# Miniprotein binders against Probable RNA 2'-phosphotransferase (kptA): the designs that were tried, part 11

Target 1, 222 residues: Probable RNA 2'-phosphotransferase (kptA), of Haloarcula marismortui (q5uxb8)
Amino acid sequence: MPDAVRRCPEDGFFEGDTCPVCDGAGTHILDGARRRQLSKFVSGALRHFPEDAGIEVDKAGWTGFDALRVAVERQYDWADAAALAGVIATDPKGRFERTGVGNEAGITTAGGRVRAAYGHSVDVTLDGTDDPVPATLYHGTAPRNVDSIREAGLKPMSRQTVHLSESAAAAREVGRRHAADPVVFVVDATAMQSDDRRIVKRGTETYTTDRVSPVYLSLLEK

## First folded at step 6 (miniprotein)

Design s1
Fold by ESMFold2-Fast, scan of step 6:
Structure s1 (fold): chain B 222 residues (1-222), chain A 81 residues (1-81)
Amino acid sequence: as target 1 above (222 residues)
Amino acid sequence: SKLVYIIFEGDSPEELKRAIEEVLKLAKEYGGWVEVEIEGNKVKIYIVGISEEAAEKIAEKVKELAEKLGLEVEIFIEGKS
């Protein structure tokens, strides 16, 4: 179990019982159990499920501190800006980076941007260079779904997002979980991005989007 | 569907390899996709395309596996903490 998070008004957030700078006791912010729970959510939201958490992550991996705070407050009724700031500032594994607040990152409960410091499954370029989504993506599905998809496009249905694959082979493999002989749709990702439709990288070869309109879809010929 | 993110940490390459093999079997059983990244003494595994029920069962089995192999583990589930 991690140590509790406390706050010194002058020196900022710290873990344990005593401020490392002034030896004061400070004020309690989070117990160890809640600290762990919040840390896991924040790490997951930044690295794996930003869309489901209701935040937007840019190409360099950054999200606004305030947007992340709203997501945290929606997830936990006991969490607030101080809890979020404290978790970020005291993370012993260095999993978070905060910018836009100068030297106040260990103290302030407002402003700036936050990103995960390592390991991303989202479409993120930490050096700021664009890492483009492939021009073409693929979606594997059961043959029974073809007519519905042609009429209404790809919708999440029982899933929170629409999953897309980087290759036709990978899409067909995904489709095999739902049908012995799956079909593959070709997604015009270039056209989607030109129309400001959001596509997010969730893993090495896996992408997600909210919906895919029929205008971006064609059935891969067998 | 849900995403499950697993981080194993330990000093034994043999036990880390066993963890990867067991998680791959588990993901296949529940119909999930797996991505694996190795970073020194850490193994990061992403499981995508599984149900909420499967995600909870996987998390429980992964905790048991880590204890058996003497590895540290952190688990994150999409929409849960």
Scores: ipSAE 0.000, ipTM 0.164, lowest interface PAE 15.2, mean pLDDT 76

Design s2 (from E7 with R3K T5Y E7V E35F K37E K42E T44L T46Y R48I K72E E74W K78E)
Fold by ESMFold2-Fast, scan of step 6:
Structure s2 (fold): chain B 222 residues (1-222), chain A 81 residues (1-81)
Amino acid sequence: as target 1 above (222 residues)
Amino acid sequence: SKKVYIVFEGDSPEELKRAIEEVLKLAKEYGGEVFVEIEGNEVLIYIIGISEEAAEKIAEKVKELAEKLGLEVWIEIEEES
């Protein structure tokens, strides 16, 4: 069970019993049970059911904080802007990112945009989650993306999943949608799974994962 | 329609995986759409697009499954919105 969420009037939201900055007790916002309940709704709405929650998520995964607040208030009579802001600000698992409020993200109860930032989240088909995953997978992309991928890895898009192919040829074909001369990355799927990174088969030759760290990637030599 | 949030907690990756597989089969039986989120020793499962009767039956069976697998479980049934 997570710790309660509290609020320091000067330093913003925190988890547990004491403010990490001023050592004060602050004001109670959410107990652990409600924190969990709200957190899983927000995570689900951002990653899995935005339309059902009544929010719009753009290609990069962002939605307005105020739109998300309306969805939250509709879902739970006890939740308000402070509860939402507190859940986002104190999430120790790093599941949420908030922008457009400067360095006030830990304090403000209004404005900005929110998206799902990280987690081991996957959409699953009702018959494919335990299908065997090849030791090696592939990702095709435009040459302009190579430096970014080497530095930051492969990151999710809308619905927060990275698409991987079963063969270099299939990955190159997918990459042709973005460039006439695509490049292919080799993904060490065995190493990813041994590190508890989940990879799910989605179609005939397609797999999905949350993200791929640079340590699992190498550029396929042409 | 209803949605069901299921949280399994436990120290056995094998039992957590078994729980996911069994819940997926159960959701398919009732025509629900399923999403899974894994965070360390915690597995969150969302089932949406099911009736109230189906949600209650799923909750009952999931509680029995958790006892069988030695997992802690928390279940919440909510209206889809």
Scores: ipSAE 0.010, ipTM 0.371, lowest interface PAE 9.9, mean pLDDT 76

Design s3 (from E7 with T5K E7Y E9V K37F N41D K42L T44Y T46I R48E K72W)
Fold by ESMFold2-Fast, scan of step 6:
Structure s3 (fold): chain B 222 residues (1-222), chain A 81 residues (1-81)
Amino acid sequence: as target 1 above (222 residues)
Amino acid sequence: SKRVKIYFVGDSPEELKRAIEEVLKLAKEYGGEVEVFIEGDLVYIIIEGISEEAAEKIAEKVKELAEKLGLWVEIEIKEES
């Protein structure tokens, strides 16, 4: 849980119990739980769903502070301009940039523009760990499909995703649904993710993706 | 037949993982087909092949879950195309 957000009249917003500049206690703005909720909404609205949040971001990712405030006030009846300004000013992950307010970005509750800044990604899995997607995944298939896969890659059927396995053995077992003697492809998941191709953990030992280009595939040696 | 699109935003892998697991359980309860996409702090889940009543119940339970876990959530219910 993050610390509360407080406000010093002279030095602006700060995190925790004591102003880092003057050692004053300041005035309470948000408790940790509400700070977290608001921070996640603002980050998401700027990075992932501006249209759904009712804001417009320009080609460089900027939106007006006042437009963002209106979106925030619609989302949470407890949030106001001070809550928004405080979340932006005290974000420990540096997810936000604010411009157009000079040296008052840490104190002002009005004006300027806000943009999402580059930050750390969060990796999650459904197998009980927070480890990233494995560097190598596997796909089992019928031998008759090998030539097609080498030419066109792995493609989903209508409304389905491509299923990848965590181990060669698991992939071979899946492949047995399609052939008595299946073959296994090795998927370079690290290369896929480096190229911004999405791979999602769906259950134990199972991952999905929308397609796998031939450049990421090789046939497993027996 | 309805499609439910769910967007979660959170900064804790633990919270996001819990949300994914609970939504998958809920989708299975109502007989829906599920796709999950994870991009850093965003989780996007699509549930398809469910009735209007099931979609509304899923949306209600997902909103309660997000509140409990301190996550932002956006939910869309649409007709399947």
Scores: ipSAE 0.000, ipTM 0.277, lowest interface PAE 12.3, mean pLDDT 75

Design s4 (from s3 with V9E L42T Y44W I46V)
Fold by ESMFold2-Fast, scan of step 6:
Structure s4 (fold): chain B 222 residues (1-222), chain A 81 residues (1-81)
Amino acid sequence: as target 1 above (222 residues)
Amino acid sequence: SKRVKIYFEGDSPEELKRAIEEVLKLAKEYGGEVEVFIEGDTVWIVIEGISEEAAEKIAEKVKELAEKLGLWVEIEIKEES
């Protein structure tokens, strides 16, 4: 369960029971259960279901803070601008970015823009991210899928991206979610990027792309 | 027809994997179309194209599964848009 969210009038939002800057108790904003519920909703709305939440995200993934606040207030009668600002400011997973509020991102309950920092299934191009992509990536899958992948490549289900791993071991571990004895494909990420195919770092050792043509794939030996 | 959104969160990759496998099996049993979004310790699963009866049965089984596996779960059933 996450810690509660509180607000220090001088230092802004914090998690737990004591302000990390001034040691004050601050004012209660959200308990852990509501914090979890709200952060799940905000994350889902920004990454996967903006239409369901009644918000629009631009090509870079941004939505207005005030538009997101309206969506939050429609979803939960206990949530307000302070709850939203607090969830964004204190997220331990670093899921959210807020801009357009200067040094007040941890304090202000109005203004600016919000986006998910990673994890989108909707069509966005993240600006200002300069994370290098390894020359080789990997994809773990069930043996039954080998023939179709060799023929048609790696393709997502509707609105999903193709997930690639940084190492063969990580890919095999992911593949174990689908089969006891997974196989691993080697992805020529250098060739993909040379052909202007987009690959985005999504988290530790994980990368996403829209699809992988068979020309970039080879089966890794056991 | 109905759309079911399932959110799982937990610290155990093995339990999340089991949850995904069981939900995919349920979706196939009831003829639903499935999308899965995985990020670390969280999973979204969306099932579309199923009846109201199937959606309710899936929701009940998924709640039981989450309790068994020690996962946090939220489920939303809506009419397809």
Scores: ipSAE 0.026, ipTM 0.540, lowest interface PAE 6.7, mean pLDDT 80

Design t10 (from T0 with R6W E14D K15E Y16F F18Y E19L E21Y K41E)
Fold by ESMFold2-Fast, scan of step 6:
Structure t10 (fold): chain B 222 residues (1-222), chain A 94 residues (1-94)
Amino acid sequence: as target 1 above (222 residues)
Amino acid sequence: SKIEVWVTIEDDGDEFEYLFYVSSPEELKRILEKIKELIEELGAKEVEIRVEAEDEETAREIAELLKKLFEELGFKNVEIKIEGNKVTVRGKKE
């Protein structure tokens, strides 16, 4: 279960019992169960079902914070602007981005725009980031896909981009969605970037790229 | 008349959830086809669908539709629970 969300008047939203900046207790915003429930809805609405949720996302995936708040309040009678802002600010996977509020993104309950940082099935184009990219990344997949990947590389299937993981363990866990005993490819991210192939960090442990040519891939030895 | 449909699907190691309101079994079938497409596109390993119908007869008919859906999606371990007008179907792939 996720930790509860609390709010410090000066330092903004935090998870757990104590503000990491001032050691104050803050004010309770959401318990763990409601935090999870709201986070699931927001993630789905931004990535998969914006029209059904009653919001519009632009070509870059953005929707207005107020429009998303209205959608959230229609879905849950207990949810409000503070609950929405808190879920966005404290997401441990970094699934959400907020802009248009300056340095107030972790504090404010109003204004700006929100989007999913990655994972869209809807048609969006995401901009880059300045976050560092590790020399080696990983991709987990079903064994049946190995021959196709060796011949054609990694291509987006039902997503807009190829998702890469920071560790072999994380990649293997992602691969378990498609097979009980997944295999892991090692991606030479240094070589890709040396060849001007763009890789972008999205969220806390996820990296995206348009495609991965077979020349950058090798199967992880067991 | 209103039928309430809750869908929970695993995505990237987390889950998303949505509530649909439908007015007829025919509308439910259309929503279930959309849900089926989404599950297939995401390659979801765990899915739970909960439906609250107007009566027990409608709930039993819905349970049959959901059983067929999970079979078509290739789930091997499927749990079906019917409690009055409420149906819960949960499946996961190992």
Scores: ipSAE 0.127, ipTM 0.551, lowest interface PAE 5.2, mean pLDDT 82

Design t2 (from T0 with K15E E17Y K41E)
Fold by ESMFold2-Fast, scan of step 6:
Structure t2 (fold): chain B 222 residues (1-222), chain A 94 residues (1-94)
Amino acid sequence: as target 1 above (222 residues)
Amino acid sequence: SKIEVRVTIEDDGEEYYFEFEVSSPEELKRILEKIKELIEELGAKEVEIRVEAEDEETAREIAELLKKLFEELGFKNVEIKIEGNKVTVRGKKE
């Protein structure tokens, strides 16, 4: 179950019990169950069923915040502009983008545009995107694998490729599939690409490659 | 004819979204082979494919193609929903 959504008058929306900026309790906006329910609807309306939700999405994926609010209020009698703004602002998966609200002191409940943040949108090839690959990528693994990786590099398991993350934090979470206390390797993606090793972007922070030679690897300092 | 396809792949907290248009079930079958390779490459545990065809007959043919795809990928819990010219197939692994 997701955490509840609350609002600080000065710092805007937050999840959980305490404002991360001022340590205040704020005011209740949405409980966890309703947060999940509304988030699923908003995601679906923007990505899968805008016509059924009664909104218009332009070619770039944008819809007006106020139009989306009307759709939300029609769908749920308990939802309002604050609930919608809060769901968008606190989404842990980063599924939403909002523009036209440049107030650094807080998040407004009116105006602007909203769209779904797509991990990938490809026309035909599905070979990933031509987006630039970052100079540094990361790989999370169990501590027991460190010595073998230093000797042989990163190799695919089963029919899967080697997964690389854009951030150390994301790599650590991937590593938790194999150990509670994962370690992170730093991958020199610039050197790999200079040596004609292919790295493909598969999601917002995820990249794949066939293998990573030990020469491109170093252990991240803790 | 127009066949609109939307694919959502979820694995390990990451979400991949693909949207494309094809002109025939035969063209769709070719692209589904690439999607199958991607799902196997990612080791994905949850996959949803939504298709909107021009007519119900084409949607029915596509539903059979998607059912076979999910079976080949080893999904045991497969949910299939057909609503006129629209098909949604979802599969989850442990």
Scores: ipSAE 0.000, ipTM 0.226, lowest interface PAE 11.2, mean pLDDT 77

Design t3 (from T0 with K15E E17W K34R L38F K41D)
Fold by ESMFold2-Fast, scan of step 6:
Structure t3 (fold): chain B 222 residues (1-222), chain A 94 residues (1-94)
Amino acid sequence: as target 1 above (222 residues)
Amino acid sequence: SKIEVRVTIEDDGEEYWFEFEVSSPEELKRILERIKEFIEDLGAKEVEIRVEAEDEETAREIAELLKKLFEELGFKNVEIKIEGNKVTVRGKKE
């Protein structure tokens, strides 16, 4: 279960029971269960079903914070602007980006634009970051997919891009969503970049690429 | 034709749901691919999809699309109920 979301009046939203800046207790915003539920809905709305959630996403993936708040309030009677702002500000996986609010992104319950950092299945073109790409990346998947991946490589399917993790542990956790005992592929990111294949950092611990051909893949031992 | 869809997803005691309307089985098939990705991202153990079509023939076609979706999601215990122009498919993982 994720930690609860709390709010410090001076330092903004935080996870757990103690403000990392002032050591104060702050005020309660969301229990862990509601935090998880709202985070998954927001992620889904931005990545998979914006039109069904009643929001409009531009070509770069952005929607207005207020439009997203209206969608959230329509979905859950217990959710408000503070709950939405808190979920975005404290997301441990960095799945969300917020712009247009300066240094107040961790504090403010109004204004700006929000987008998913990665994982879109809608027709969206995301900007990358200039952060360096690790030499090795990882992809977690269900065991049933091993033979097809060895033959055809990794393809985006209904998503716009292939998602890669920076550690085997992170990839295994992502793969657990598809199978109880996932397997992990090792991706030779250095070889891909040497062959002019683009890999882009989209958020915390996540990288995207158009596809990964079998020549760059090997199955992790264990 | 008018096709109304409701998806209910349960994960660790939490419930997520959304509703939408499509005009054809082909449009529904495209939306189901997005729903499949969402369900996989959640790692959901219980999913219910309810559909109301304009006629019984369309409902039966939709039931086959939903059966395939639940199979692709790895559900083995799938309950399918067809009542005239209404289809309900429920899957639960052990």
Scores: ipSAE 0.000, ipTM 0.222, lowest interface PAE 12.4, mean pLDDT 77

Design t4 (from T0 with R6E K15E Y16W E17F E19T K41E)
Fold by ESMFold2-Fast, scan of step 6:
Structure t4 (fold): chain B 222 residues (1-222), chain A 94 residues (1-94)
Amino acid sequence: as target 1 above (222 residues)
Amino acid sequence: SKIEVEVTIEDDGEEWFFTFEVSSPEELKRILEKIKELIEELGAKEVEIRVEAEDEETAREIAELLKKLFEELGFKNVEIKIEGNKVTVRGKKE
């Protein structure tokens, strides 16, 4: 839970109980729960749903502070210009940039433009760095697809990505949706990753990749 | 129990499509957490999740889970359709 947002009349917005400049208590603006809630909304509105929030973001990512304030007030009856300014000024992760107010960005409740700071979220989920990828993965398919897969590899077809399973058994279960007696391909995931092909964990036993070249595939023989 | 899931994530011409099977709502919740991270990372404007469970009680539980997911993602225009053991939830920003 983040700290509360408070305001010092002289030094501007701060987080916690005590102004870092003058040691005064200041005036309460937002408790930690509302601070988190508002910060998530503002970040989302700037990055993901500006149209839905009723704001217009230019090609450089900027929107007017006043337009953003109107959007915030529409979303939360407890939020005002001070709440918005405070969230932006005290964000510990540096998610926001504000310009057009000179050196008063930490103090002023009006004016300027706001945008989301680029590079705040790392592409960890897409790269799958949080979840290790097994050395071997599997793909279950109908027997009629074997010849095309051997010649052209695994392609997404009507999907954007190719789906792979953690075990041969899981791959067979997936394949059973399309054939009573599915076949299983073995995928050399180690070789794919060493060749800079991205494989990402997307489920309990499910992984995704863009494409699997025939050189990484072999039919599970038995 | 068998739960089949289809997820379509779309943003300005790029589409991500996932199909998977889980044995419980608890497993589904874990996978949906990963999908939520991907949706947030992509800044996706359109998401559709279709689920087929073995029974209606499980489907209703999953509908509530999906409703929460779309709310947490900030979707305001959300369509929820429950037909027996099948659930479809679609959200679009704009």
Scores: ipSAE 0.000, ipTM 0.157, lowest interface PAE 14.1, mean pLDDT 76

Design t5 (from T0 with R6E T8Y K15E E17Y E19V K41E L42Y)
Fold by ESMFold2-Fast, scan of step 6:
Structure t5 (fold): chain B 222 residues (1-222), chain A 94 residues (1-94)
Amino acid sequence: as target 1 above (222 residues)
Amino acid sequence: SKIEVEVYIEDDGEEYYFVFEVSSPEELKRILEKIKELIEEYGAKEVEIRVEAEDEETAREIAELLKKLFEELGFKNVEIKIEGNKVTVRGKKE
């Protein structure tokens, strides 16, 4: 279960019982169970079914914060603008981006735009971040895919981009979505970038690229 | 003539929640195919679908359709609960 979401009047939203900036208790916004429910809904609405949630997502994945708030309030009678802002601001997995509110994204309950940072199943194109790309990245997959990956490399398939993880452990978790005993490929990200292949950070531990040629891949032995 | 479909998907710690309002049998089939695609894309380990139908007979027909969907997707331990016009189907890949 995730920690509760609370609000410091000066420092904004935080998770747990104590403000990390001023050590104050703040005001309760959401318990862990409701935080989990709302986070699932917001994640799903932005990534998979924006139309069914009643929001419009542009080509880059953005929707207005206020439009998302209306969808949330329609879905849950206990949720309001503060609940939505708090879920977005405190997400430990970095699933959400908010723009158009300057440095107030952790504080404000109005304005701006929101999108999912990664994990889309709808037709969107995501912007990158300026965060540096690690020298080595990882891709988890089902064992049945090993031969095709060795022959043809990594391709986006049903996603618009190939998803890569920061660590072998994270890649294995992603691979578990497709197999109980996933295998992990090691990606030579330094070599890819030296060859002008673009890799972009999306979310907290996820990177994306168009394709990964077999020359950059090796199977992790363990 | 409205049917509400609620879908809960758990995939190795990530959870997704969807609500669909369906007004026809044709639309229900379309939504179920989209749900199937999501479950396959995420390699979901646990799925719960809840449907509120217009009446008890329709609910039973939907329950049978959902049972087939879960079986087709390889779920074990498929649990079905029908309460009046409400259907809940849960499946886990264990």
Scores: ipSAE 0.010, ipTM 0.207, lowest interface PAE 10.0, mean pLDDT 77

Design t6 (from T0 with R6E K15E F18Y E19Y K41E)
Fold by ESMFold2-Fast, scan of step 6:
Structure t6 (fold): chain B 222 residues (1-222), chain A 94 residues (1-94)
Amino acid sequence: as target 1 above (222 residues)
Amino acid sequence: SKIEVEVTIEDDGEEYEYYFEVSSPEELKRILEKIKELIEELGAKEVEIRVEAEDEETAREIAELLKKLFEELGFKNVEIKIEGNKVTVRGKKE
């Protein structure tokens, strides 16, 4: 279960019980269960079913925040602009990107554009960011996938890229979706970039690449 | 109430989760066809679809629709569970 989403008047949205900036309790926005429900809907709408969600996604994957808000309010009678903004701002997997609101993406409940940072099955072309790539990245997966990954590496689906996490902890959390006892692969991002393999930052702590050859992979123990 | 549909698709270490509310059996059939297309596109090896219907009879009809969908997708190990007005169908490939 994810942590609740709360809002600090000064510092914006946060997850858990206390504001990381001021230690205040803030105001409750979403409990963990509703946070998960809304996050799933938004992720699905942006990646796979925009028409069924009642939104239009352009060729770069973008939709207006306000259009997405209307879709969310139609889907859930308990959700509003603050719930949507909070889910986007606090997503631990970095699934969402928001632009057009300057440095207020963590606090504002209006304006801008939203897209999924990765994972599309619809016809979308995503541009990368210029953010620096860490020397080491991580990929969490179910133990049953270890042998195939060692043999063939990490491969994208037809319209997707391989996504990697910035930390072993983040990768393990991603892996927990697939297994109670996930394993983590260590990715030698420095070696990949030295070999002209492109890696780009997508959302918070998430990086994408076309594929990862087995030569760049090792299994993280425990 | 409306028919609620939850879909979980697992493929090559990636997980996709979707939630829909539909108001009629016709709308359900349309969304299930889109889900079928997505599963085929992703090449998914493990899929779970859960539906909460208005009543037990509707749930049984939906279970038959889901069974057909999973068979058309080539799933051989298909588990079907009906609990009152709720139906869960899970398919797994090797």
Scores: ipSAE 0.012, ipTM 0.357, lowest interface PAE 8.8, mean pLDDT 78

Design t7 (from T0 with R6Y K15E F18W E19F K34L K41D)
Fold by ESMFold2-Fast, scan of step 6:
Structure t7 (fold): chain B 222 residues (1-222), chain A 94 residues (1-94)
Amino acid sequence: as target 1 above (222 residues)
Amino acid sequence: SKIEVYVTIEDDGEEYEWFFEVSSPEELKRILELIKELIEDLGAKEVEIRVEAEDEETAREIAELLKKLFEELGFKNVEIKIEGNKVTVRGKKE
């Protein structure tokens, strides 16, 4: 469990019970459990689900701090600008980067831009590989999921990426882990990439993306 | 050069997948902590981590880090495969 987040009026946000600069107790911002919960949401929104969180990220992964604050306040009635700023400023894992606020990043509750410093499931492709993505990819799933997928597309669950296979056979094998008689969706990867949807090759015959809209999907005929 | 990390977690019949690309030893350590957090959050009983490193020496080093990670998470039955610059570590809890 992470330590609580507190705020020193002079030295800014800190983790634990005592300000490392002045030895003061400061003011409570978040307990460890809420810190973890908010950090996971912020991390997921920046890395995996910006659209679902209601924020826009640019090519370099940046979003406005104030836009992210609105998303946070919508998600949790106990979270505010100080909670968001504190989570970003004190993250021991270095998951977040904030710019546009000068040396005030450790103390300000407004302004600037925020991005995930690493761990992007989709954005990695912008800095990564020139390896070609096949025109057609495949996704295997349980028959019970067909109607949901046709309505909403392929979406990550619990901050995972969508896994796509290079062949129908490989997709069917993956699907067999979830159902004895899986179905296979055909993914129009060319159309996705033409619409600036990112697909990353991560291994032999395997690809990831953050989501697949229904417009790119059709069932493989048996 | 880059290190590619692929994580698969099975939980209650659902499969969760993450992909990470890391460019430095410092970034790798941060990503391993994030992976540990994901595994703990889900209470996962079956986890597979696949890594493609720059070379065989780096892969061997990463295999040792992953072994330690799985042990810290309470996995007793840990299977480790090293094939050149590729590492696969699988853990299962009863």
Scores: ipSAE 0.000, ipTM 0.196, lowest interface PAE 12.3, mean pLDDT 76

